# Designs tried in a protein design chat: VHH binders against Inositol oxygenase (Miox). Part 3

Target 1, 258 residues: Inositol oxygenase (Miox), of Mus musculus (Mouse) (q9qxn5)
Amino acid sequence: FRNYTSGPLLDRVFTTYKLMHTHQTVDFVSRKRIQYGSFSYKKMTIMEAVGMLDDLVDESDPDVDFPNSFHAFQTAEGIRKAHPDKDWFHLVGLLHDLGKIMALWGEPQWAVVGDTFPVGCRPQASVVFCDSTFQDNPDLQDPRYSTELGMYQPHCGLENVLMSWGHDEYLYQMMKFNKFSLPSEAFYMIRFHSFYPWHTGGDYRQLCSQQDLDMLPWVQEFNKFDLYTKCPDLPDVESLRPYYQGLIDKYCPGTLSW

## First folded at step 4 (VHH)

Design s31 (from c1 with L99T; framework vhh_gocatamig_d2)
Fold by ESMFold2-Fast, scan of step 4:
Structure s31 (fold): chain B 258 residues (1-258), chain A 117 residues (1-117)
Amino acid sequence: as target 1 above (258 residues)
Amino acid sequence: EVQLVESGGGLVQPGGSLTLSCAASGFTFSSNALAWYRQAPGKKRELVAGITSGGSTVYMDSVKGRFTISRDNAKNSVYLQMNSLRAEDTAVYYCAAKTYSWDTEYWGQGTLVTVSS
């Protein structure tokens, strides 16, 4: 057990990824997809879910503790300024982290937050802490899962890849279950926004289809706002609520199943 | 092409047992997760039990210790052994196959289980 001692927050981040990379297996992800797939944990509106984010600290984030709901509004407003004509994209900014509410239902942080990666194949070099965090993952001793392609066919498409379980995949499935009326680009960005080894690191090209190549610029555009809209000045959230309630009413109205 | 066919439903007394079977065809059974759902009149469809390709299981709280899900990859079949049946277990039981794509789910036609004296 090597303590990564560059500060208390970095020690916390490393511990979260060590646990994630140890326990996220094909079997674990498959089990979580079944567990959450009926969306029976809670019934609530989008704004109620946004409020619940403030009860959670993201242990994978090395930044100072900041209300998660404020980050959601900051991300949404950054997109709104850059893409004023794409109101559905503004809403993606507000929604993107709502899957983190799983942590309030007893999910460990390593199964909720942080960068995602494909299970069922050998991790590639740009996966965070890749060289020091996967040694205890049992799938890497399984010949079905320990090669570059693992269980996958070349260019199978990311839609056919089992991603590590976290807020990305959970929220994507929740949005599909509740029949959100957002365009396909919105669902795709939500599903893969934390797949940093691919959209930022340039890895996993061998798993990508033409659809993934076409969608990559959308995920990269979203990532600009997710990373660069964190600031110490708090947004006037109350003045923004009517605008975002209008978008919620348009794309994902009422009481939803979570 | 893709088919899930349930069997084994019927009428049983409270405290009795039933085994439901689901025979699958038209896809790679051994690599997919399978689940049993149920729907009682006037109620929503709910997950009863699930089993992954690796054999890990998930159960609804009210059936834990009473129901057991299992799979036989050689026979392309999944089973639900139901013991200590209660009146509230009365429902149509559905077999479902879960693919890696959320948009690709396969469902059977359902089999009726009635628990009544």
Scores: ipSAE 0.387, ipTM 0.742, lowest interface PAE 3.3, mean pLDDT 88

Design s32 (from c1 with Y100W W102Y; framework vhh_gocatamig_d2)
Fold by ESMFold2-Fast, scan of step 4:
Structure s32 (fold): chain B 258 residues (1-258), chain A 117 residues (1-117)
Amino acid sequence: as target 1 above (258 residues)
Amino acid sequence: EVQLVESGGGLVQPGGSLTLSCAASGFTFSSNALAWYRQAPGKKRELVAGITSGGSTVYMDSVKGRFTISRDNAKNSVYLQMNSLRAEDTAVYYCAAKLWSYDTEYWGQGTLVTVSS
């Protein structure tokens, strides 16, 4: 997670994480997985979902003036330049934040945006604001969830870990439900791209399997492109639409269930 | 190994009540979430109600205040108490076990509920 200077943006970001770290419990996440698991909120194409992102403000992000659809195309184009032969990876860049549309359906920001962490075990030091945001989380008073491993077995694998509810897990489940024809690396990067305490902070190694060690370089590669970077030149989104529509048609065509 | 068996469906008049039961076996019931879904003819399955291992509940808007989901961990059973039934509630009702991995979701065979005079 990045260092913040004092000010209105820091206050907003801190408030979002305090709410997140207070309310994201094993029970809360389990309830959200049930609530969203039927994918009955809307039927729409990927490009329609990309358009909806512009109606959202990410309260965990200090760069509030950056359009979300712009970020999606910018991330995709950065990957395309670095990995021209991996067209599925270009599409991952376009897709990665589409789960944020949950905020348009009444989800509070602390259940949509920001860095993720495992629920059901004691938070580790690199979790953002860790020292000052978990005091009111009832799971930390539960002996099942308040130890280093909590409810988990050593090296169980991140696939078997219950992550805090947000756009990562929602979009991963949505992609699986709609049977996207992307490689396993794509699903994995989408699921864990906001798990900064692990891929950047180096924490939670005790929960990782060999699959997670093998996939870590992919998540780290993706994150090089997912960082907010304001520039004076914006992508010509209209000129890019035919290319990305071709990728959508290949991997996740038509009207999807959200 | 994993089995979910629904019962309690039947024909009831508008304004009536029914209790659906789901008996589960083959997994650690007390640690997992259970849900009721329904499917009317020509429609996709929709979530009706869910209950977590901790007892937190979720309901679709059209059944709030009329339906109550509950669980009995000693009996490995989940229940759906349906009151003030309407014609629109006519559907096959399915019990589902929501293990924290979506690859391990399990479904019952369904029980028919018909609301008609």
Scores: ipSAE 0.272, ipTM 0.702, lowest interface PAE 5.0, mean pLDDT 88

Design s33 (from c1 with Y100F; framework vhh_gocatamig_d2)
Fold by ESMFold2-Fast, scan of step 4:
Structure s33 (fold): chain B 258 residues (1-258), chain A 117 residues (1-117)
Amino acid sequence: as target 1 above (258 residues)
Amino acid sequence: EVQLVESGGGLVQPGGSLTLSCAASGFTFSSNALAWYRQAPGKKRELVAGITSGGSTVYMDSVKGRFTISRDNAKNSVYLQMNSLRAEDTAVYYCAAKLFSWDTEYWGQGTLVTVSS
């Protein structure tokens, strides 16, 4: 369970979501998809990107300031223990938050971290702080975007939905651009792992296709490890590095375009 | 079938100007974003400029203030006005349509822009 505790962390988390829910519009997301879509910001390996995560504090995380690279290895190791036969799934755990490096390139945190939601339609009740954070979003004054379905057709499929811009969509597009040799379940989990209003809250069912219903158990399985493998014990990253380098070499080798 | 047809490329002297046009068909032009990319010999294709359905624009740093992207929804066309052209702007320029699903990206065949020595 995700619990918010009163104090400085709650204030930080609320501010991030207020900014996110104010500024994430259809136009903003469309602009970001253009801006990042040529993957020309940096050339680097997966392990270089993992190291880069340690320069970032996730302002949307209500728990504690935790090194992002350590969380990545803990998530990967949790999956490895539960699914020892699915090495590609171990790698998903290591990769899942790498899109957060956008924050190091000048993106504000509200456009990088936190729970995602569909733009272009009225936010549903399970969206974090929904009752108090959308008042200044200009799309909610636009009749095209202020209804239950907004700009979408019933059951259009999440692949046809504009999600708020963040590390999920960025990393998914980056992985496709660089032709990662991972199964479709891996790409799907990366794309929607922060879509908590859907996979945990049970909202947005009217936008879902049969593919989304079929993929939901995979996203929920991944979510167990993303939420519940956080602990105060630090992983021995150096002892794990050769194993994960082997997986990187298998699925997404060499210098990649970010 | 979706089609994007570029025109307006050619040879121009340094400091000169050129306007590229892209005529689009086969999709709802007014609701989609469009972008110009370029590729110089031996280099990767790079984003030059983009415009959303709402008219917001994005530019690569080296062309800011020199290039202007615009759209005409009545003509189903997007334009790139290029001013103060430099030798480094020499490339094949491509028009691209960016739909809601990223995996439904459409490209034109390109138009060559050569800035003389």
Scores: ipSAE 0.557, ipTM 0.826, lowest interface PAE 1.9, mean pLDDT 89

Design s36 (from c1 with S101G; framework vhh_gocatamig_d2)
Fold by ESMFold2-Fast, scan of step 4:
Structure s36 (fold): chain B 258 residues (1-258), chain A 117 residues (1-117)
Amino acid sequence: as target 1 above (258 residues)
Amino acid sequence: EVQLVESGGGLVQPGGSLTLSCAASGFTFSSNALAWYRQAPGKKRELVAGITSGGSTVYMDSVKGRFTISRDNAKNSVYLQMNSLRAEDTAVYYCAAKLYGWDTEYWGQGTLVTVSS
């Protein structure tokens, strides 16, 4: 999230991050990758998944005024206006938060929403609430995971980093499993769009490869629309459905495994 | 060269037990997660059980309390102890190794388990 609010919303956001930073360990993330990696929870189309977003509230986001599906269409339309020639990028805007549906399958919100961070190494300063939320994380007392590099080699590449479990990594793995025909930039943006400590905070450079440096501008471009298109003007979702159905049919058609 | 070799499959009566073993080579076993999947005729492959490098386990709902996954890092092996077997447990069982934060996976050839009277 970009700012802090006072009162009950701030308390909810802080509580979500305290739980996240307490319980997201190397072992926890590894276990979740096993649990979700068979994609056996549901069979449904992309539009059905978009509809399910409206049954969710993002406890890490202080802005709770509008349906999540509307934000998906707002993000997609913002990209469409800026990049009319890149129809695959329009679809990325619609897809980016679909991993949040895990919350409807019994996942606690701290394992679904919010800013991501690498597990297996010491959290860096730009991780939200970093100074007040990691005290009870057992990995920080493990010599393997409590140093700057932790379990990682210098410049190993983010593809070789265990990120905290959430909608980013889940959706990335889901898209790979279902063989979406999107370009590599789309997969990368989906995977790392919530890694704010890196793409916005400038931290974790010691883990980055040349590929990550080359891909950073794409993640930053996407982030403009993920942040700036959460406006009070509601899109006419019904008028947009035929356009986005055409993109879905092109890149990720039919009934998919989730 | 990564290799996973399953053993222990066979024919067993309902209510019986089998232990499946998977011997792994060609990677750092102790640092990686391993899992058992199964595929019955006409069905998709499904996760049965998994075990992390730290020893945490995950099980599909229908096998909880009946199956136990374990690992022996000194022997580079993962095991699936199957108790109270049912006809619906009949499937080919596959061992899988999950490497590089799950981006790369390797599969064994599978071992057939048949539960029938």
Scores: ipSAE 0.490, ipTM 0.799, lowest interface PAE 2.4, mean pLDDT 89

Design s37 (from c1 with S101D; framework vhh_gocatamig_d2)
Fold by ESMFold2-Fast, scan of step 4:
Structure s37 (fold): chain B 258 residues (1-258), chain A 117 residues (1-117)
Amino acid sequence: as target 1 above (258 residues)
Amino acid sequence: EVQLVESGGGLVQPGGSLTLSCAASGFTFSSNALAWYRQAPGKKRELVAGITSGGSTVYMDSVKGRFTISRDNAKNSVYLQMNSLRAEDTAVYYCAAKLYDWDTEYWGQGTLVTVSS
């Protein structure tokens, strides 16, 4: 259960989640999918996008110890050490937070960062700050969206669920639009890595299909490496660039539409 | 079977108006977002306007204040009211249904809009 009851950034983190849980509605998410779905904001390579991560501040993250691009390489290298035979999985580590660049295009933090949750149904207990952050969300007054299943059928599958808008869903859609040649496990990890109420909290089982149960161990494996921590052995990013450029050239080459 | 049928395209003078209509069938219209895209010769297809199930709208910058998207859930229809038309608006206009899963998009056949003197 992720709960920021202590820490140096509590007030800022709480404010971000209060805004997120107030404004992330079915209508808001649908609007953002339309807004970004043409991928016309910028044309750039993966490495250029990795560089842009250093220009943003993640207000939902209490562990700001080094540049965001270093976290991307650190996550990728952790996966590479544990799974040397799965080069596509190494690349997932580098890619996972690239959707955060939306913050540089004017998106508020609550629409970019932090733990995700399904819109269109009643929030479950493991959603961070659940007890104190949803009171002003208009969907909770709508009988279509205020029940346990809300707009969804039992076991409909997470692929058929509207997740709150953030870097997970944006990057997943971007990867699909640009036809990345990664396996389905990679797309699934990217889409749901911030869905902590599900993969860590054990909630939302009523929405899950057999595919989601099969994919859960992959998301949990990725989550072991998705930690923003202060490390005495910072990655030598420049020495790693040729290796990761090779993976980019293999799976998502050239100038991409963002 | 999902079908989107566009109508209302044609030839119009600069400064004139047209209303495009899209009749949808084969899915739960009231629960899904609809959008209008356009494609001019030699150019990529671009989003013109979108409307969510809740009625919120999105517009490309060059059409804001000139075009209005609307929906009629009782008639399973989405409309694009185009005012103050310019030569640059000449394109084939496509209706698209954006299901909430976004993995499947349904497209109409398109309707030609020509703005010429």
Scores: ipSAE 0.006, ipTM 0.504, lowest interface PAE 8.9, mean pLDDT 87

Design s38 (from c1 with S101T; framework vhh_gocatamig_d2)
Fold by ESMFold2-Fast, scan of step 4:
Structure s38 (fold): chain B 258 residues (1-258), chain A 117 residues (1-117)
Amino acid sequence: as target 1 above (258 residues)
Amino acid sequence: EVQLVESGGGLVQPGGSLTLSCAASGFTFSSNALAWYRQAPGKKRELVAGITSGGSTVYMDSVKGRFTISRDNAKNSVYLQMNSLRAEDTAVYYCAAKLYTWDTEYWGQGTLVTVSS
């Protein structure tokens, strides 16, 4: 569980979610998918992108106290220890937050970081700060988007749901565009790892298909490493580079379009 | 079957204007976003302009103030009004449909725009 009710950063976290929940609309998300969908902002390798993470502060995270690249390697190493036979899963740990580089291209934090939620339908109770952050969202005044199902059909599947714009959806689309040779479980975990209202809160079951029920254990397994590997023991990043470069060369080699 | 058919391309003098049209079929036009991309010889395909189902627009920096994207849902068409054309606007222009369901996009065949004296 993420602790949002204590700590010196509560005001910053609340402000980020208030802005996110005010401005993330169907129209906003659709516009961002167009803006980023040609992946023309930069050409760079995965390791170059990992290095860029250190220039960012995640304003939605109340417990971050070390560089973002270290979290990426810690997450990857935690998975590697638990799943030594699944090298693609080790790489998922390294990749999962790379979409946060959008913040370096002028994207506001509320459109990059934090817990995601479906736009186009009424927010459910486990969405962080749900009771106090959606009042100014214009979609809640639109009868197309203000009901439990909103614009969606029952059990349509999360792959057919328009999620709030952030590093999850951006990175998922980027990986597809660049034709990463990872299994479907990797793409799914990347896309929905920040969808805490669903995989942790138990909400949005009415939007889920059988594929989502089958994939939920994978997202929950990944979440164990994303949330609980933020320990003070820093990884020796330089000693790990050859191993992860080998995985990058296998699954997503060379200069990629971001 | 999704189809996107571009028209309106041609040869135009620097400083001139052209309007590109894209007629779409095979999907629910009013519910999806449309975009114009271009590809000049020896260059990567790039986004020129996009329009959401709600009418919000996106433009690349070099065309802001010169190009205008619009849509007509009754005609299943999207348009790109290009003003103050420059030699560097010379490219094949492609219409694309952006479907959020199934994370897919569809492309037209392209229409050539040549800005030259």
Scores: ipSAE 0.561, ipTM 0.831, lowest interface PAE 1.9, mean pLDDT 89

Design s39 (from c1 with S101N; framework vhh_gocatamig_d2)
Fold by ESMFold2-Fast, scan of step 4:
Structure s39 (fold): chain B 258 residues (1-258), chain A 117 residues (1-117)
Amino acid sequence: as target 1 above (258 residues)
Amino acid sequence: EVQLVESGGGLVQPGGSLTLSCAASGFTFSSNALAWYRQAPGKKRELVAGITSGGSTVYMDSVKGRFTISRDNAKNSVYLQMNSLRAEDTAVYYCAAKLYNWDTEYWGQGTLVTVSS
């Protein structure tokens, strides 16, 4: 669960989730998959995208004063320290929030940031603010989408689940489109790192395949660094650029389609 | 075997209209999204319009108000009604099935639309 304490900052976080849980429907997510699926918004390198993160405010993350690009490098460096032999995993830390750049292209915050959940079935209890934010979602009144399985077959696999639209799914699709040379573990981390109801809350087991169960420990390992690497000690980002440029050149080189 | 077959292309004068049709088979049509793409000579394919299983639509900016995508689940068909055609609409138009599964996308062979005097 990701529960936020009551206070002035709660209003902002709650408002983002209320909008998200109201408007993220099967049809909305399907539309966004079509809209972005040509990756025609921008041509740029990974480092250029990292730079664009600094123009963003994450309304699902209460009062953060650090630039988003610094969080990317902090996450990557935390992974590098814990897993020095897995250079692809270091790069995942740098990449994980790049999908948030959609906010610069006109997407509202509730379609970019925050915890994700499956659309097309009844939200489970560990979805943040679950009991107070879904009442205006029209899918919850549709018998096709309002049961535990909804539109899905038991154990269909998360690859066959329509997740709420946000930076996770967008970046995963972008990486596949541009043929990133990363292992399947990296793609799972990117796609599902904000799926807290699953990897932390233990919900949605009825939708999971054996592959999802095998990948769960990898997503949980990544989550340790995403959640806990926002610290006051800022790394010297400029001194780190040559190392991460080397990883970019290895796994996702050059000008990419976003 | 998934198949998408386009029809309805042809030569038309600027300001004219055409209706493209795409007949689909080999998958559960009513539960999946479909889209029209186009590719002009020397350019990459671009999204023109898409329609979800529930009927929600998306359009590229330059065709909004001129083109309409629709579907007929009983006939397993998707349509693109193109009005007020312009020279820049000249392209091969492709039908695509957008399945909810990752990495699963099927394409038709295309139908040529030429807008010229």
Scores: ipSAE 0.525, ipTM 0.810, lowest interface PAE 2.2, mean pLDDT 88

Design s4 (from c1 with S31Y; framework vhh_gocatamig_d2)
Fold by ESMFold2-Fast, scan of step 4:
Structure s4 (fold): chain B 258 residues (1-258), chain A 117 residues (1-117)
Amino acid sequence: as target 1 above (258 residues)
Amino acid sequence: EVQLVESGGGLVQPGGSLTLSCAASGFTFSYNALAWYRQAPGKKRELVAGITSGGSTVYMDSVKGRFTISRDNAKNSVYLQMNSLRAEDTAVYYCAAKLYSWDTEYWGQGTLVTVSS
């Protein structure tokens, strides 16, 4: 999550991004995609996974006031109010942070949370703390990965870009593996919701295809609710549970592979 | 276009060794990760070992210390050296290539490994 709050929590946020930008290499991301790609860590329902979010503290988020499951319901309810006719979009709000459960399986925070960026090419200016956090990343010393395009072809499409490993890419792959019956917009928003340097910063246009231009408004629409639903008014989760269980039963039922 | 061809499978006694090979063509081998998966009858396919373009490796816990994955970029090949084989290692072994997008995955036809006395 992009957050520049000054104070004691800023040191923790900076440390998380320094570790992320040091260790997220082409090699690291490729290794994690292999490690998680069989989805053999746990068998559980979506509601069980939502419950597990409360055991996690997001070190990239300066706001530690809310249980993570409450943020998931707040995001979903915000979308439901704005888009009452798109029930699949309500579910995207509930699902979007479920990939963060990797932290409960021993992943360091810098490999789970925070803003994502393409590995395999030179980081662009809007990447958080860009000027001070990439010094020790070995890919920036590799001529294959240290240019503007790096390993990529112009306009190759974000689907062909290796993004830093985190909850976005993990959850996208998990949803695809379990054959969620959501529309393509849902998968795309989950995959790129933390790619702030692109959808908010306006960077990485040289990697984008026509599909990415078409999908950008959906990611930006989702981002409004992800950023602005952190309200002190706590949702009545128990009263909402039957509604969201109905959506889960419709789009991603039963026991899933994580 | 893209092809992955496994070889080296066969019948071997418990405690024995076997080397699987996978020859790849039709893509830029040196920039892509490769992995070995296996599937026993009535079981789901599982990851055995993987190797990245940079040479970093991943192993499932039950084969760690017994199996070694390696690659030869000049020959467009990936290998799985299997030592101290057990009856539970009996499966069809598949070679898989993972492009950087991961949305495109290529699989070989598989090679049978039977560990039996």
Scores: ipSAE 0.483, ipTM 0.795, lowest interface PAE 2.5, mean pLDDT 88

Design s41 (from c1 with D103E; framework vhh_gocatamig_d2)
Fold by ESMFold2-Fast, scan of step 4:
Structure s41 (fold): chain B 258 residues (1-258), chain A 117 residues (1-117)
Amino acid sequence: as target 1 above (258 residues)
Amino acid sequence: EVQLVESGGGLVQPGGSLTLSCAASGFTFSSNALAWYRQAPGKKRELVAGITSGGSTVYMDSVKGRFTISRDNAKNSVYLQMNSLRAEDTAVYYCAAKLYSWETEYWGQGTLVTVSS
């Protein structure tokens, strides 16, 4: 459901994916998992992190022209309307892109935003710009990583797959580190919401366990609300703060380690 | 089965050097990342240094230029060479194996490093 336009916007998006697909290697992702795994970059509340998103531009998204915090509230409100009885799911909508704050700490866009993919195996056809962006990735010259399964066993489960480094995996690890009291579905949706080649493209089924097949409908449900156009009605953020502060207090209170 | 065994801790004077070793078994060492963490009295456990399967390294800012992490895949071992030691480096040092899933990390029991006159 992403539309790519011709000209400067398409060139920007293509350049981001070319850099991503060139530099996201097994070694790179492993290094980033170590670098960020101590969660020592900042101490702040969820609402402080939401506010911090407004200092960011997502260069992989062709349809964004609003402050990122508005997208977070818009996604949360869409879920709230469709699933009024699942308050934890409303909070997932507010939280889902908070990992993008890594860009404020010096991470390049290609290591923060955009569609994710498994490193350590040959990219499948539904990966964005697959045919024209991976030629300079050194892992594709490595026999360990250049086959369909690469370094993985058949049906190993996505929890055992090394995904390209971005806001999905970072936020998932941050939420686990800070012991968020959310259900397993919430953690799973956050972890894989940008894995479009799988949940939308239908690829990588050879890496999936039964758990992944069971969780797929949840990720697809979330994805309906994550997608938005550049001209939708904007949420009244200030009127929504008390409601979402209540959810934050319930599931992930206080000052957190990022 | 899976185990990480640290050695090399001890008492050293400020400005001294020490080499920590971690012997690993029970998993495919050459395919996984290893890291050294430390925990000082009254403080949280923090990352000191890490090394990927490909040899890329990460260091805590306060140890850059003083500490060097290395690995020997033939010996299933990871090392932390600590130079120009300071009183603030006093801590229990832990070896950790970083597997594909963060939920399946393995930790050693730790080795004490005391920097004191």
Scores: ipSAE 0.492, ipTM 0.796, lowest interface PAE 2.4, mean pLDDT 88

